# VHH binders against NADH-ubiquinone oxidoreductase 24 kDa subunit homolog C11E3.12, mitochondrial, part 2

Target 1, 162 residues: NADH-ubiquinone oxidoreductase 24 kDa subunit homolog C11E3.12, mitochondrial, of Schizosaccharomyces pombe (o13691)
Amino acid sequence: MKPIRFFKPENLQLAKAILARYPLRFQSAALVPLLDLAQRQHGTWIPPTAMYEIASLAGVSIDYVHSLILAYPNDFFWRPKKPRVRICNSWMCQQAAEEQGNSNWDSQCRSVATKYGFDVENTGCLGNCFQGPAMWINDKIYGVNTKEKLVDIMEALTQKKN
Key: E = the ipSAE of ESMFold2; O = the ipSAE of OpenDDE; V2 = 0.75 times the mean of E and O plus 0.25 times the DockQ between their complexes.

## First folded at step 1 (VHH)

Design b01 (framework vhh_brivekimig_d4)
Fold by ESMFold2-Fast, scan of step 1:
Formats: C-alpha cells, structure tokens, sequence
Structure b01 (fold): chain B 162 residues (1-162), chain A 119 residues (1-119)
C-alpha cells in the first residue's frame, strides 16, 4: 500500500489508537469505527482516498474495505447522498462536444446540474464518448449532446411525487 | 487482465517538478487513448490530461495547461505525466485511465500514485 493523506492529524491519531485496541485476528472489527470516523470527518460519505488510507493503516485490501461498506448500506455510503453527475471530459468527449458545436460544454453542464441540486465532478472516458459527450448520472451512463437533453434528464430525475 | 500501475509520486516543494509513469499491460497499448485523472483529499475526480493512441494529439485541463506535459512510449507500454511548477492545489492521488473504459472513481486494480506539494 502507498501512503494516502485523508485523515486530519487528530483523526489519524484516533485511527491509530482504534487499530491498536484490536489484535491482528480481529482487525475487521476495527474497520467499522474507522469507517465511521472517516465518514464523520468528510461529512456524508467515505471517498476513495479515505478507503485507501484505511486499507493501508489496517493492512487489508481496498476490496475488503469496500465490501465492509456495502455490508452496512444504511450506515456507510461510498458516494454522495446528493444525486451526482460525472461529466466525461476526456479527450474523446471534449472532441465530440466541439465537433457538435458545443462551446464551453463543461461549464454549461455544471451550471444546469448545479441548478437542479446535483454534485458535479469530472471523470475520464466512460466508454460512450463516441455517442457523446457522455455523463454518468447516479448509477447510469447517458449520451448527452445538447443542453436541452441534459435539462430533460435532470427534470425527470428530480421529479418528486410529494 | 488489463492492468495499470502508477508510480513516480512523492513529496515536493511548491515550484518543484515530478514525473509520473503508468505501466500498462493486458491490452494493445498503442490502440487506445490514455488519460491522467486526479482526486484531491475529500474531493471528486478531476480529469487532468489525455493523449491519443499514436501520441499525435494531446488535451489538458485549464488548471494544468502550460505546466504539465502528457506523453507516451508505445514500445514500453508506458504513459507519462511531466509536472512542472507544482502548486499546493496539485496535491492529489493521480490515476491513469484507458479511454473507452468505464471508470467510476473506485478503481481497485489501481492504487494511484500520491503527489503532495507542501511548503
């Protein structure tokens, strides 16, 4: 494992103290309070950087840490609780947007998504840039090539019954 | 079978330089565009740079344009990121990614390489 910076100094001390209370054969019991510490520090969820540091500190695989998060789906979250948009702005997706005449496409998408209450971030190619540009919205990939199509998707996803 | 292994990270002072490497295996490297993405502590992934399969075309995020240079050596199946004039804001885990691949930000086969810019 590589050194990963996530815990602030006081919480890194707490994390080490938590681990020290558990024998090697029971390190999985230490991971639950470590995940709780990380989620409280971050606010609402456990980002990959926290998962990597916890894995490194406890001497376990990142897959095991993720599996433990999935074992407590009502207590631990591996993604923001707010709906999330990941905009593909890799080479292929930026080329697709420019070829379709969409200038400042990333800026336009961020503005629309933010208006509808989504957290916005960029990511590499999502495999669908050829239909592009592509976006990952929550758990699904969308081919989005106009602002109007994005607005339609956002309105559909934010529609409430109450 | 597809594997990407990053290296070259470390601790450096503001204004310093680092060169990141990504060793690729399990696919025909020259047939795919490659990207560097980073994730700062507590933040979502940010795309940094991309390079075409032949190396003939490159793209950069505005935040790194003029400071970072992406390159590749197809004979060695290796992707590089030369980082100059580093800033504290560049502190992040850096991952390499194959274009035309789905990447969720939870790539368990790749640990990334940590870059810390601190005074």
Amino acid sequence: as target 1 above (162 residues)
Amino acid sequence: EVQLVESGGGVVQPGGSLRLSCAASGFTFSSYAMSWVRQAPGKGPEWVSSISGSGGSTLYADSVKGRFTISRDNSKNTLYLQMNSLRPEDTALYYCARDYSFWEGYDYSSQGTLVTVSS
Scores: ipSAE 0.000, ipTM 0.091, lowest interface PAE 19.6, mean pLDDT 71

Design b02 (framework vhh_brivekimig_d4)
Fold by ESMFold2-Fast, scan of step 1:
Order: sequence, then structure tokens, then C-alpha cells
Structure b02 (fold): chain B 162 residues (1-162), chain A 120 residues (1-120)
Amino acid sequence: as target 1 above (162 residues)
Amino acid sequence: EVQLVESGGGVVQPGGSLRLSCAASGFTFSDYYMSWVRQAPGKGPEWVSSISSSGSTILYADSVKGRFTISRDNSKNTLYLQMNSLRPEDTALYYCAKDLYWGDEYFDYSSQGTLVTVSS
């Protein structure tokens, strides 16, 4: 019926070019590059709208598209991985927090990060403790010395469209 | 013949909760993905959630993530949708569907659905 549009015009053109490269009876072979294209356009994962359009373009069922995503669990993701925060709980980071008058710093950070949907774990010194308490957020190291600064970072990260 | 019977709808105030059930018959329930789909007054169908045959894979529409929970009991051939923190925009007829649903082409149902009205 009414088509679900996921690919932007340039990527829809590229998707059709990818499909045209494969024989009609073997268009399922085009699914892997189509899934890669969709995941890169969206950012980190392949939403249902993308799966639907790929299924429609390739002439396969939506469950077949999903099964291919599950067959390559290290390459394709059908939902976002829960983002994570690693809090430095080394003596150096604890001392930096105490010097700011901030007791229970890791507990406070854990509470804030959890409210924004992040998985939280503790880690050793991240090499940034002399600049204040350190934490690793989605592949980046932050020197965070106030709850206010952490809230600002969390809000910025959760407002991005994935 | 595939038969799906939804129940559990009703009238609730914003912030309330409801638990929907779908009794399935006429097919091997444990072999299929199952989905919840809704249709608000004057609008087209909207996919809500899907669950794999074993229950290990679960998908949610962005509009319901964190508020709704899909589950199934294969021993009872029953699909469930726990709806929390209901909002006026959740007002719709709710249908269960055999297999994955992202559009009308994949929607295989013959039931009346169950009405959920969220209003004060």
C-alpha cells in the first residue's frame, strides 16, 4: 500500500543500483550491502522502517531481513545498544571528587546516568584523574566534577537522533 | 483458520495502565513472531511491538518504548501487552497480528480488536 520511506533520495538510488548488480533470482544476496547502507544512514542500528523498505525493494519477507540481521550480530543491530557510562572509582578520582566537596560521587553519577537510560559500570583510572573525576561516556573520556555538568552532557547525548 | 481474540481494553485516565491479551488459535503459535498493531480514530494502522517465537527478540515503536511491555505464554497460546503511563495519543483499537508487522502488507488479522480510550 502506502510505501514506508527510510532511505534518503541519494541512498535510495544507491540501493536500487546495488539490487541491479545482482540477478533477480539472487537478490537476497544484495541484502547485506543494503543493511550496511541503512545502518550507516541511521547511525548505529537498523529501525523497522528501514527493514520494511529493504524487504520491499528486494522482494523478500520482513522476517527474512530480520533473520539476516540476527545472523550477523557483530555487524548489524536491529535496536540501539544501551549506551553506557564507565565511572572511574580509583583512589585518585575519589580524591578529586572529595576535594570538590562531593562525597558519594560515583553513586550520584550512577543515579543520573541511569535516569537517562545508560548502563553504568566502574573502571580503574582513565588517565584524566588529575583534571578532576573522570568518566567514559560512549567512547569519549570526560572530566566531570559536578552533577550539573553531567546532566548537561547526558541531555546533549540523549537529544541526538539515532 | 487463524483466529485472534483481543481483550483487556477499556477507559482509563492519563497515567493509567492496562494489560491487553490476545488468545490465538488455528496455527502453531510457538512458531511465529507475534505483533501488536493499533489504529487511532481517523488514522492508519501503526505498528506497536513484536516478539519472536521464543520471546528472546523484542521490538518496540519509539512512541511506546519504556512504557509498554510485550510478552507471550506459548503454553497458553496467548500474547500480552502491558501498557503503562498511558497518554491520550494511545487511544486506539489494538489488534494482535500473526508474524512481523511494519505495514498493511504484513498484517494478517481477522479480529475486531480491543478499544483503548485514554481520557479524563
Scores: ipSAE 0.000, ipTM 0.139, lowest interface PAE 13.3, mean pLDDT 75

Design b03 (framework vhh_brivekimig_d4)
Fold by ESMFold2-Fast, scan of step 1:
Structure b03 (fold): chain B 162 residues (1-162), chain A 120 residues (1-120)
Amino acid sequence: as target 1 above (162 residues)
Amino acid sequence: EVQLVESGGGVVQPGGSLRLSCAASGFTFSSYWMSWVRQAPGKGPEWVSSISGSGYSTLYADSVKGRFTISRDNSKNTLYLQMNSLRPEDTALYYCATEYWPDLSYYEYSSQGTLVTVSS
């Protein structure tokens, strides 16, 4: 089979340095930093190409690499995880929503976000309540004061072209 | 401008305890695995322990398993190593390390280290 390359040159050198640093008698210790490096390079998860290269570099089976990913389900992902919405639950954001006629705004946002495949959680004040109800979508703060604007944001984020 | 500053080293008797701290800045601390690595006088570097960004996963070298505990406080950007039942063999300069540096000129550590001496 054709050699699989995932790591960019600078990260391949870093991966080799990681392997050299950690004791071989504890091979899972070397593999875990490699999985972290791969996930950070890719951004959100560890694609099969990365898993195959890590297996090759460490001299282990692809099944062993995959089992380590599954052993740490809160740290490593082998498929794209659902994007995340954090809804402001502070009194100021709740008042902003109610003054705009958006009663049960938290419930409405959770319903819409879930329909578009997002994981939803609550958070404290996001500092953007002066623009109306606020929420974090992935790593960005949005002032969302209508259901139509929320739908527009969700559609933009779930379309192939943003 | 990644900065890692270790502290907490000192001289302790066999069987004693020390807690090391590593203050991190210049990167999103909670997103990266952190490690403790040590270098004994006249020896090469030895990996000691690692902890995931979330703190969910921890790994230990066989030589320290059951005696050392790695932890982190992401709200304070600080990594810790609780060292119990210390032995003369644990005498070393201890470094905290991150794999944040994706550079062709990779260096083992981004820190000054803190000296731990176990002596009677």
Scores: ipSAE 0.000, ipTM 0.111, lowest interface PAE 15.7, mean pLDDT 72

Design b04 (framework vhh_brivekimig_d4)
Fold by ESMFold2-Fast, scan of step 1:
Structure b04 (fold): chain B 162 residues (1-162), chain A 122 residues (1-122)
Amino acid sequence: as target 1 above (162 residues)
Amino acid sequence: EVQLVESGGGVVQPGGSLRLSCAASGFTFDDYAMSWVRQAPGKGPEWVSSISWSGGSTLYADSVKGRFTISRDNSKNTLYLQMNSLRPEDTALYYCAKGLEYYDFWSGFDYSSQGTLVTVSS
């Protein structure tokens, strides 16, 4: 496990106070308030750094913390709710980009997506690497091989398309 | 340098069983979720199963649920896939995949290009 400091000092004090009020056998009861505290501090979701610190503080696995988040899907979120772009970073997608003459395609896509207000993440194979470099945008997979195509997609999603 | 070496594939008749293995090196194996991904002839990669870093949680594609069992041995840096009640549609190259983040089974996959071939035919 990798300990990371996520909580602000005042919230770290509250987290420790919450844990002190529950016996270890009721870890799930203690973890729910901790997850709520973390989500409120961050905004609307619980990042990995918060999960690592909660796991460390409570003496549980990060897998257990994550499974507890999944048990309350209407209350706790482990991903941001705003639009996201996930860029394929698998070997097959990297080869497809290089064969098309663009070895810095990932960085170019990140700059465009960020300009349109999207969160950007890397991901493995999305199942369409045979169609060229792939991205997951919101609920759909796109084969994107030009900046113009990506701009068109971004503008369509923000209703700015000509 | 991440290295993933799959083995255990072969030819089997429908209803048969196979056990796949993946030997991992070049990273701290017990810090990462691991997955099995397959690629059938003429199709793109399909996620099959994932297991958490500790082995405490497992996930399966609906097509294999109840027939396949994923497991790991962190002391040996080895991932396994026990495949039972095999069907012709399970014919594919099977790849061992390291998760991008050990808590996120849905983030996608980075896998080796080697794979191990499973052929189910009568």
Scores: ipSAE 0.000, ipTM 0.117, lowest interface PAE 16.3, mean pLDDT 72

Design b05 (framework vhh_brivekimig_d4)
Fold by ESMFold2-Fast, scan of step 1:
Structure b05 (fold): chain B 162 residues (1-162), chain A 120 residues (1-120)
Amino acid sequence: as target 1 above (162 residues)
Amino acid sequence: EVQLVESGGGVVQPGGSLRLSCAASGFTFSSYAMSWVRQAPGKGPEWVSSISGSGDYTLYADSVKGRFTISRDNSKNTLYLQMNSLRPEDTALYYCARDYYDSSGYLDYSSQGTLVTVSS
């Protein structure tokens, strides 16, 4: 079991340096540069894990951190701005894919998602909500057991008109 | 070693209420954000709600906002979903999930789920 950590060691040092620029009575003033550092490390948005560590480092509540993100809607994002796919690569999901005749399922999903401009990463077991592998696409979980279904989802999500 | 066991599902009339529970073991519960995900018959899975490790930060899907309340009791390693004003469209298998692991974005789900049926 690993405790939750968000900042990479080099960015944790930078975060501490940012906090050191503010007196203890005004540690909350460091929040904006800390949120910027977290967003740059993650890519395009600030996940709850980052909010936890920032709140802990600055000695403020997580609710305060979240409210500050909402106060700067053009600068900080708490949801993915770029479309993202998290593919279940657990043994169970790989077995489900094999049973569907997709021995290279992870590679196929990465190829399709990348072609449509999605960021791709692996995630732990998503469970069997239905027969076949599952994946997170943006803020929603999908059961995706064929390449055709994945293409349909990707096309729907990249359309400018619904 | 990570165990997530859902319970509390059942059959209820429209407008009724149910409280789901998820008993967690095998990890430091308070260190992880937790989520509820559901899958309706014949439809894909849908994220429902998430709660931070401390319980101070919550998120809800638009379809359940104002009707459902996510909460946790870190002393009991238990996640809850209070469902009010239930609608037929809330009929689904409900799963709990451990959200984050060491900022890697790893997400772990229970494969069991608990069935909620809203019928008139």
Scores: ipSAE 0.000, ipTM 0.111, lowest interface PAE 18.1, mean pLDDT 71

Design b06 (framework vhh_brivekimig_d4; at its last look DockQ between E and O 0.02; V2 from the best seeds 0.00; counts 0 for: pae E 9.6 > 2, grease 34.1 > 24.2, SAP .9 > .668, placed apart)
Fold by ESMFold2, look of step 2:
Parts: C-alpha cells; structure tokens; sequence
Structure b06 (fold): chain B 162 residues (1-162), chain A 122 residues (1-122)
C-alpha cells in the first residue's frame, strides 16, 4: 500500500504550518482549516484521498474527518457539485422577458441547458431582475437575455463546443 | 412514502462483475438525480457515482472511473450500477440515494436505501 498524498508541495507546507499552531494533543482543532485548504486545492469538493491525508497529518480517525465534513454541509462537500440552472420566474423577470419579445424564454433556456447536461429548475427572485431575465447557473447569478449568451456561458462552464 | 430498494449484491471473485439495481417509489423518479454510495467495513461512507434525472449526465469517483457505469430507466423507476473489474477494495455495503440541493447546504442525500452487500474475495 502506497502512502496517500493529496496536497501539492506548497500546500503540504501550509498544512504543516497550520498544524504547528496547535498543541499535539489538540491538533483536531486544525481540521477545519485543513479541510478548507483541501477543498480549495481540489476545486469544489474534498475527495477521499484528501480526507485520508488530513486524518494522517492530524492524528485522527477518518471517521472523525468525515463527521466534520457532514457537520459543515454548507462549507464542505464530499462529491462534485451537480451542474444545474435555476431560471428566475418572478413577475419582474417574466415581464422583462416579455418586454424584450421573449415570451417563450423559459422554454428556450431549458432546451439549451438540457443539451449541455444541466438540471433545470425555476426559482424566485435572484436580485438581478433589473438587468434583464436572470438565472442561477451553479453558484453564480447571470443576467441572460439572449440564447447566444446562454450558449457562450454553457460552453465556458462545460468546455464543450458545438 | 419515499422508498428505495436495492438488489443485486453478492460475492464475486476479483476481476468479476455485478449489476446493482435500485427500485424507487413514492416520488417522481424522473425529477431527481440519483447516487450510489458505498461504505466499506470500518470506514465512513464514500460517494461512488451520480446520474442526472434524464440520464444524460454522469459523474464517477476517481476510484471507479472506467470500471463502473451508472444508468437509469425512468419508465421503470429503476437506477442501476454496472460494476466491472471488481477489486477486493470494492467490498462494501452499497446503497442508492436520492440527491437534493439546498442553497445553504449544497448537494446532499435526503433519502437512501438500506444497502446490499458486495463482497469481492477469493
């Protein structure tokens, strides 16, 4: 069995510096910053290899590391985020789309997003209605009033070209 | 009442194959992304794979990419996991889970099955 290594060299140095801030008896207090560092290195979630290395570095069980991830579900994730689009169907966004001649805008957006593999849902006000029709793509809110702009965004997020 | 009932587990030799099924009831199956999760003896749960509600988008943990294939049949309300080239480290309790998303908590599992045991040994 090979040693589990997840952290890049520079991040391993930082992880050890984080641990050094705590007495050996209390190194579990470093777990939250270590999990944050791992998630930032990997992208949007914490893979099992990172969990095992963190457990090894801090001298705690893998079960304890996992329980902390579950205790902070808004901050830490244990699998890739599901891609989804939420289209604002508030009265203001519907009226903005109608004033721009896009009475079937919801259907157009659903068709495009589905082709790129996104889950499509409706949502209430996103606070961006005054810049045109709004939608939430993954974790970011966009004002999108053309099919072409939506396609550009979808291609950038999926690295897929048509 | 949401129910998820899995089947297809068993004992298999290294390099062998198994196909797991998960029958869903009590909700509109075609509206939900679904996942397979496994828990090896003495370990915490490990996400294995996810599939979008239409079946058009799939995700895999690195440890199973190229060996496992997730699929679904929305007309039969059934989720599948085809497991090929099985290894002893794949030994675990496998269960299916319904995915949900909340803006505050992110992705999570709101319902899961009881699990079916897969043992890979010689």
Amino acid sequence: as target 1 above (162 residues)
Amino acid sequence: EVQLVESGGGVVQPGGSLRLSCAASGFTFSNYAMSWVRQAPGKGPEWVSSIYSSGGYTLYADSVKGRFTISRDNSKNTLYLQMNSLRPEDTALYYCARESYDILTGYYFDYSSQGTLVTVSS
Scores: ipSAE 0.006, ipTM 0.367, lowest interface PAE 9.6, mean pLDDT 79
Fold by OpenDDE, look of step 2:
Structure b06 (fold): chain B 162 residues (1-162), chain A 122 residues (1-122)
Amino acid sequence: as target 1 above (162 residues)
Amino acid sequence: EVQLVESGGGVVQPGGSLRLSCAASGFTFSNYAMSWVRQAPGKGPEWVSSIYSSGGYTLYADSVKGRFTISRDNSKNTLYLQMNSLRPEDTALYYCARESYDILTGYYFDYSSQGTLVTVSS
């Protein structure tokens, strides 16, 4: 695939400024902020055009850029326009919820999250069964075993935006 | 031990051409992406070009795009840089670098070579 211009002129300047902060030997440190910049420009995810441009700017392979994205799925696969809650649908988390007295946990969480303006989805196993039920909220995975905890998280996230 | 030895540098007039070579040893050459970086007098290092392990993907700095061509011969463990339409601003010490990854430090350039000097002057 041929590299195509992705960054807006102003963001390209920012990208170059970011790169300038790092020695050539330590280009990996610059890739994270570059990916963040690209994701912010696109608004949700990092398209291939961005990956190629970042690869070109940083002097790394496209495969490495892609590997970094894959290594940080909570960060670079998406950036929601709205805050988002992804509820783990694994049977382990479901059982945990039930054992904790939350028989309709999914519905309860949806109701609460929606009230706070969050988009709500289900996701596969988040690998956090020990602290289940697990939720992927924006860029982090949480163990949430009470509605109060969910509210606390959402309120904290809302306050950060203000 | 990783060894990279550059050659092919010299003095050329503006508009001239040079072909740099880098002999690699001490690692499985075909498994690594390779790069050229340069350092002009009084300036910091500048990335020039990269080529992926298979040779099917190449990258160039905007300053050299359309003029330089990176290539490799995995059977010879050799990296090349064809430089055409050379300009005075291309004057620099050119280094061959292995693109490397470390679990702790992440991605980095491994260039322990001496470089080859390219001087573009009328």
Scores: ipSAE 0.013, ipTM 0.250, lowest interface PAE 9.0, mean pLDDT 83
Fold by ESMFold2-Fast, scan of step 1:
Structure b06 (fold): chain B 162 residues (1-162), chain A 122 residues (1-122)
Amino acid sequence: as target 1 above (162 residues)
Amino acid sequence: EVQLVESGGGVVQPGGSLRLSCAASGFTFSNYAMSWVRQAPGKGPEWVSSIYSSGGYTLYADSVKGRFTISRDNSKNTLYLQMNSLRPEDTALYYCARESYDILTGYYFDYSSQGTLVTVSS
């Protein structure tokens, strides 16, 4: 079972602060900054879990939240525009890469991912089930210590996508 | 090995109170948000409440707001659910669960306990 919880604790506090700035009659005016906060946390788009939490926090329907996303098609996205890679840039993942002799790990991985049409951004490390540098590709965590390993993963994902 | 062990379930009359406890081991408890989930007989699971790693923020399902209080003691690796003003519809197996983050879907439960029965009847 997956709960209706999307925001990280620090962002949930920010979301509540945003809502508190708007009168009860005008909670819908808070949706634009809440959608922006959610999209920044996730990356390139706003997943259903985020829409449900925003709807709950603002006291509006999920259909209303979705309609607002559609009203700003250049600013908000309810589907990924491109497949996404999130590279762990925490000090812990950087140390792991250095220990494995790869000082240009982030630059190499960004280059490979962008060549395969993925959007790339950095994220903190959640879960330490891998020894070595890690990244999220779409919704799965991969241990990637070389650009060659990333090429293999990208080839597999792009072949299966089509 | 991650283990979550509940205690405190039982039978209580409507309007009564119970306190559930969940003892955590095998991971750094203070790094994880924790939740309570329940499943009534013949129904699907229902999320009840969540508490963030520091204890500084709590969330409740509308059905339990004002009646249930979630809390934690990170020094004891223990999660609590104080249930007041219990109703027959609160009858369920209650699970404590560890929250994890999935990039696509948001927060989810990666480990849960075996469940403790709470029966509210006269």
Scores: ipSAE 0.000, ipTM 0.217, lowest interface PAE 12.4, mean pLDDT 75
ESMFold2 (binder alone), look of step 2: mean pLDDT 85; pTM 0.839

Design b07 (framework vhh_brivekimig_d4)
Fold by ESMFold2-Fast, scan of step 1:
Structure b07 (fold): chain B 162 residues (1-162), chain A 120 residues (1-120)
Amino acid sequence: as target 1 above (162 residues)
Amino acid sequence: EVQLVESGGGVVQPGGSLRLSCAASGFTFSSYGMSWVRQAPGKGPEWVSSISGSGRSTLYADSVKGRFTISRDNSKNTLYLQMNSLRPEDTALYYCAKDEWELLPYFDYSSQGTLVTVSS
């Protein structure tokens, strides 16, 4: 019968303090800072359990909380964001990989990236094929010339945050 | 491709204990919150417990607080439910579910479940 609890005691106090700053008829205005607090506590996204507690604390429906998350798609995430990997599929990048002893480089990269939950796409030359095979991961370019280094990068990105 | 396989159910007498397991595959396990949901004979699904992807946060239905403990081992892609002080009303098929916002009540019921019967 009691509301679902997500916030740590420290953050539950902060959530209640946030709500107390808004008149009862305008408690919905507190949702944005509450969503921010929940996302920071969890890591990078807001799980359903947090949405249920926020809805309960603010006296709104869970559908309203979800609609607000969708209203700020660059700020709030309702599930883990899968990083995208774009692999250089130009002849130059493939040639550089083969010179380093890595045959079927595109296939190998795709297999490894998929294993770590990345969405994989092919792209043209990323401008650094002269330095070895390249990959665009989200908004950053990585020079990756061995499967071992690729695994290291994938592990680091996967372990950074849940 | 997402697969969830529950195990560990059985028949116990009131006051007994069981530990349920859920083996997950086909997704990045540590990136998702997980839940246990049960369905008693002739009734609809009832949410039992949830755990965050990191394992840092847990939540329980009032009916099981203090008796059940949810946990996970991300290195084994396995979710657990330790059930103590079992009562006849805990008799149900138990399902594990991946928390997904797109599905109300935000759970995936695609698994077979594991049966728990509490009877003298």
Scores: ipSAE 0.000, ipTM 0.091, lowest interface PAE 18.0, mean pLDDT 70

Design b08 (framework vhh_brivekimig_d4)
Fold by ESMFold2-Fast, scan of step 1:
Structure b08 (fold): chain B 162 residues (1-162), chain A 121 residues (1-121)
Amino acid sequence: as target 1 above (162 residues)
Amino acid sequence: EVQLVESGGGVVQPGGSLRLSCAASGFTFSEYAMSWVRQAPGKGPEWVSSISSSGDYTLYADSVKGRFTISRDNSKNTLYLQMNSLRPEDTALYYCARGRYSGWYEEFDYSSQGTLVTVSS
């Protein structure tokens, strides 16, 4: 049986070096820098595989690792931060949606984005209301006039296409 | 009530193949991303693979990439995992889950049962 691995080789060596700075009876004190290392390697949050490897390396329970993540809610995250969708609510964007045969566009798009875990807010004109209703997803503007087109964008942002 | 029922597990030799199935009910299957998660004896859960609601997008853990293939049939409300070139370290209880491990769809509903895969010589 191969052990579950999260840290890439260079970071596993760094994790062991971090642990070596702490006495065996106080390996739990190394958890904060280990959580930071894991979060930096993964991106923005600490997945379960990282929590299990950290628990194993430090000789603590997974529940203890999770409790430390919860104790520092502004520093460590055990799930992705919700990305944001900003929907154009200007009159021009609403008219563009209606002109293209889509009524209740804001409500439909809000439901889809919420299903994919996005935080949704309204904003003024995003500069392309004449290409259909516009929305800002993370750091990029999209012309979106149908639920189906939004689903395609959400799938592309959250998963790799085959 | 969300219900996920796995099948297709068994005992195989290293290098063998198995196809797991997950029958879903109690929700609109075609509207949800689906995932496979496994738990080896004495270890925590490990995400294996995810597939989008349409089936057009897939993700794999590095440990299984190139060996496992996730697929779905929305007309039958069924999720599949084709496992090829199996290794002893693939020995685990495999769970079907609604949602995905990565990205911004935040929660998994795991099955109550799982299906056991044992790879042994």
Scores: ipSAE 0.000, ipTM 0.100, lowest interface PAE 17.2, mean pLDDT 71

Design b09 (framework vhh_brivekimig_d4)
Fold by ESMFold2-Fast, scan of step 1:
Structure b09 (fold): chain B 162 residues (1-162), chain A 121 residues (1-121)
Amino acid sequence: as target 1 above (162 residues)
Amino acid sequence: EVQLVESGGGVVQPGGSLRLSCAASGFTFRDYAMSWVRQAPGKGPEWVSSISGSGGSTLYADSVKGRFTISRDNSKNTLYLQMNSLRPEDTALYYCATLEWLSYDYYMDVSSQGTLVTVSS
């Protein structure tokens, strides 16, 4: 039995590759991309287990890691937030969803997002309806072609490690 | 290997013009709707414009409508953004992308370095 790690094996490999690009005396410069990697893996925020592993990998204190998170308050979060989801309910996005066999797409998206703890609002055309149905999650655009892909996206963004 | 290489950025004064290019390789470019997305210093990404695979349909953010023109040359696998009447608030790192690559594996390094546009006096 080994101790539980925060990073998935593939992301641990990426973290070590990131660190290897920086000289030992400047490894603190690698913390920003490491924090980004950790936040993406967890979903919306960086839990203490991630902070401890990043501190260990970079050879810095956990207090330093936490201070760096606080230095980028628009980019990194050390506790859960309810992210905002904007769903395109324009005629273009509804038409694209119907062509994929998904009637009531707006209500399906709303129920999935709400299940995963997101605050939901509707918006007009997001300018990307050619890609099919789309939503704005936090500050990123996601094109979704099926309900299954929407669930995958929501799970990735809200995943928590036991 | 999928690659997108942006170019054409630079420093211009307010009211100036720039043309950005995005050279695509490693995929069937004509089959994908393409977008320009920008990120201003200290802000999140903002969608700017999109164009259908054939080039027959274009859409623009309200902030750039009438000033920017998106186009593509499928024979050259290249996407363009013609930027006119530039304003200081257009200062940003500009990326080209398909929404598909932004949506499904956000920790894969499929994004490019972008091209920096600075509008200053």
Scores: ipSAE 0.000, ipTM 0.097, lowest interface PAE 20.1, mean pLDDT 70

Design b10 (framework vhh_brivekimig_d4)
Fold by ESMFold2-Fast, scan of step 1:
Structure b10 (fold): chain B 162 residues (1-162), chain A 123 residues (1-123)
Amino acid sequence: as target 1 above (162 residues)
Amino acid sequence: EVQLVESGGGVVQPGGSLRLSCAASGFTFSSYDMSWVRQAPGKGPEWVSSISYSGGSTLYADSVKGRFTISRDNSKNTLYLQMNSLRPEDTALYYCAKEYTVSYEGTYYFDYSSQGTLVTVSS
């Protein structure tokens, strides 16, 4: 068995310093700052190797570490979330696309969204057909009538600031 | 909307194997992480395993590591759990779950609308 290594040397020292702030009987209290440290080191999420090292350092089960991550679903992520696009597949939205010169609009949107790492699905009428073919992107409804506009939206979402 | 249909359960002797399946519909299966959760008679739900949306990452409860394997086929909208070296303590109703919440005490909560599939390990 090889030791599970995730933390860079400087962060391993910081992790041990964090653990030292808590009594030996309550090392589990250090899990939240350890998860934060791991997520910041990796970027946006906590991989299984980080969970195993944190569990080992704190003397808790991997299940306990995983349970804590899921208890803070807005703060900690144990895998990258794949964003999604839902495209209106109603007759009215199809007509709006065609009237604006966009034949095969569903195929065009799928191609663009997939390129940027989004999953695509069709949905019933979302309303808002007056503002162009409706799409649900990142929990917001958009009236998207050009491929260029969709590209702009995808670029903005994948290059999220700060 | 979200429909999950589990199958593959049955009665097996200790040391036996079973392969559970979960047929998913009503959502974009390939966009969601999936989990297996079980509930033994008279006990609360216990998280068993999770798999990322792409299949690239998996996690297992300590009680099943080395014996169970979670996998998915996004082209068929199906989640699987291969169970080997089954023990009497694995006896439970097994549920397929989309997105679930876990408490600080290690108690698992999940969303499901299905009946689950019964696994009974006995001689």
Scores: ipSAE 0.000, ipTM 0.095, lowest interface PAE 19.2, mean pLDDT 71

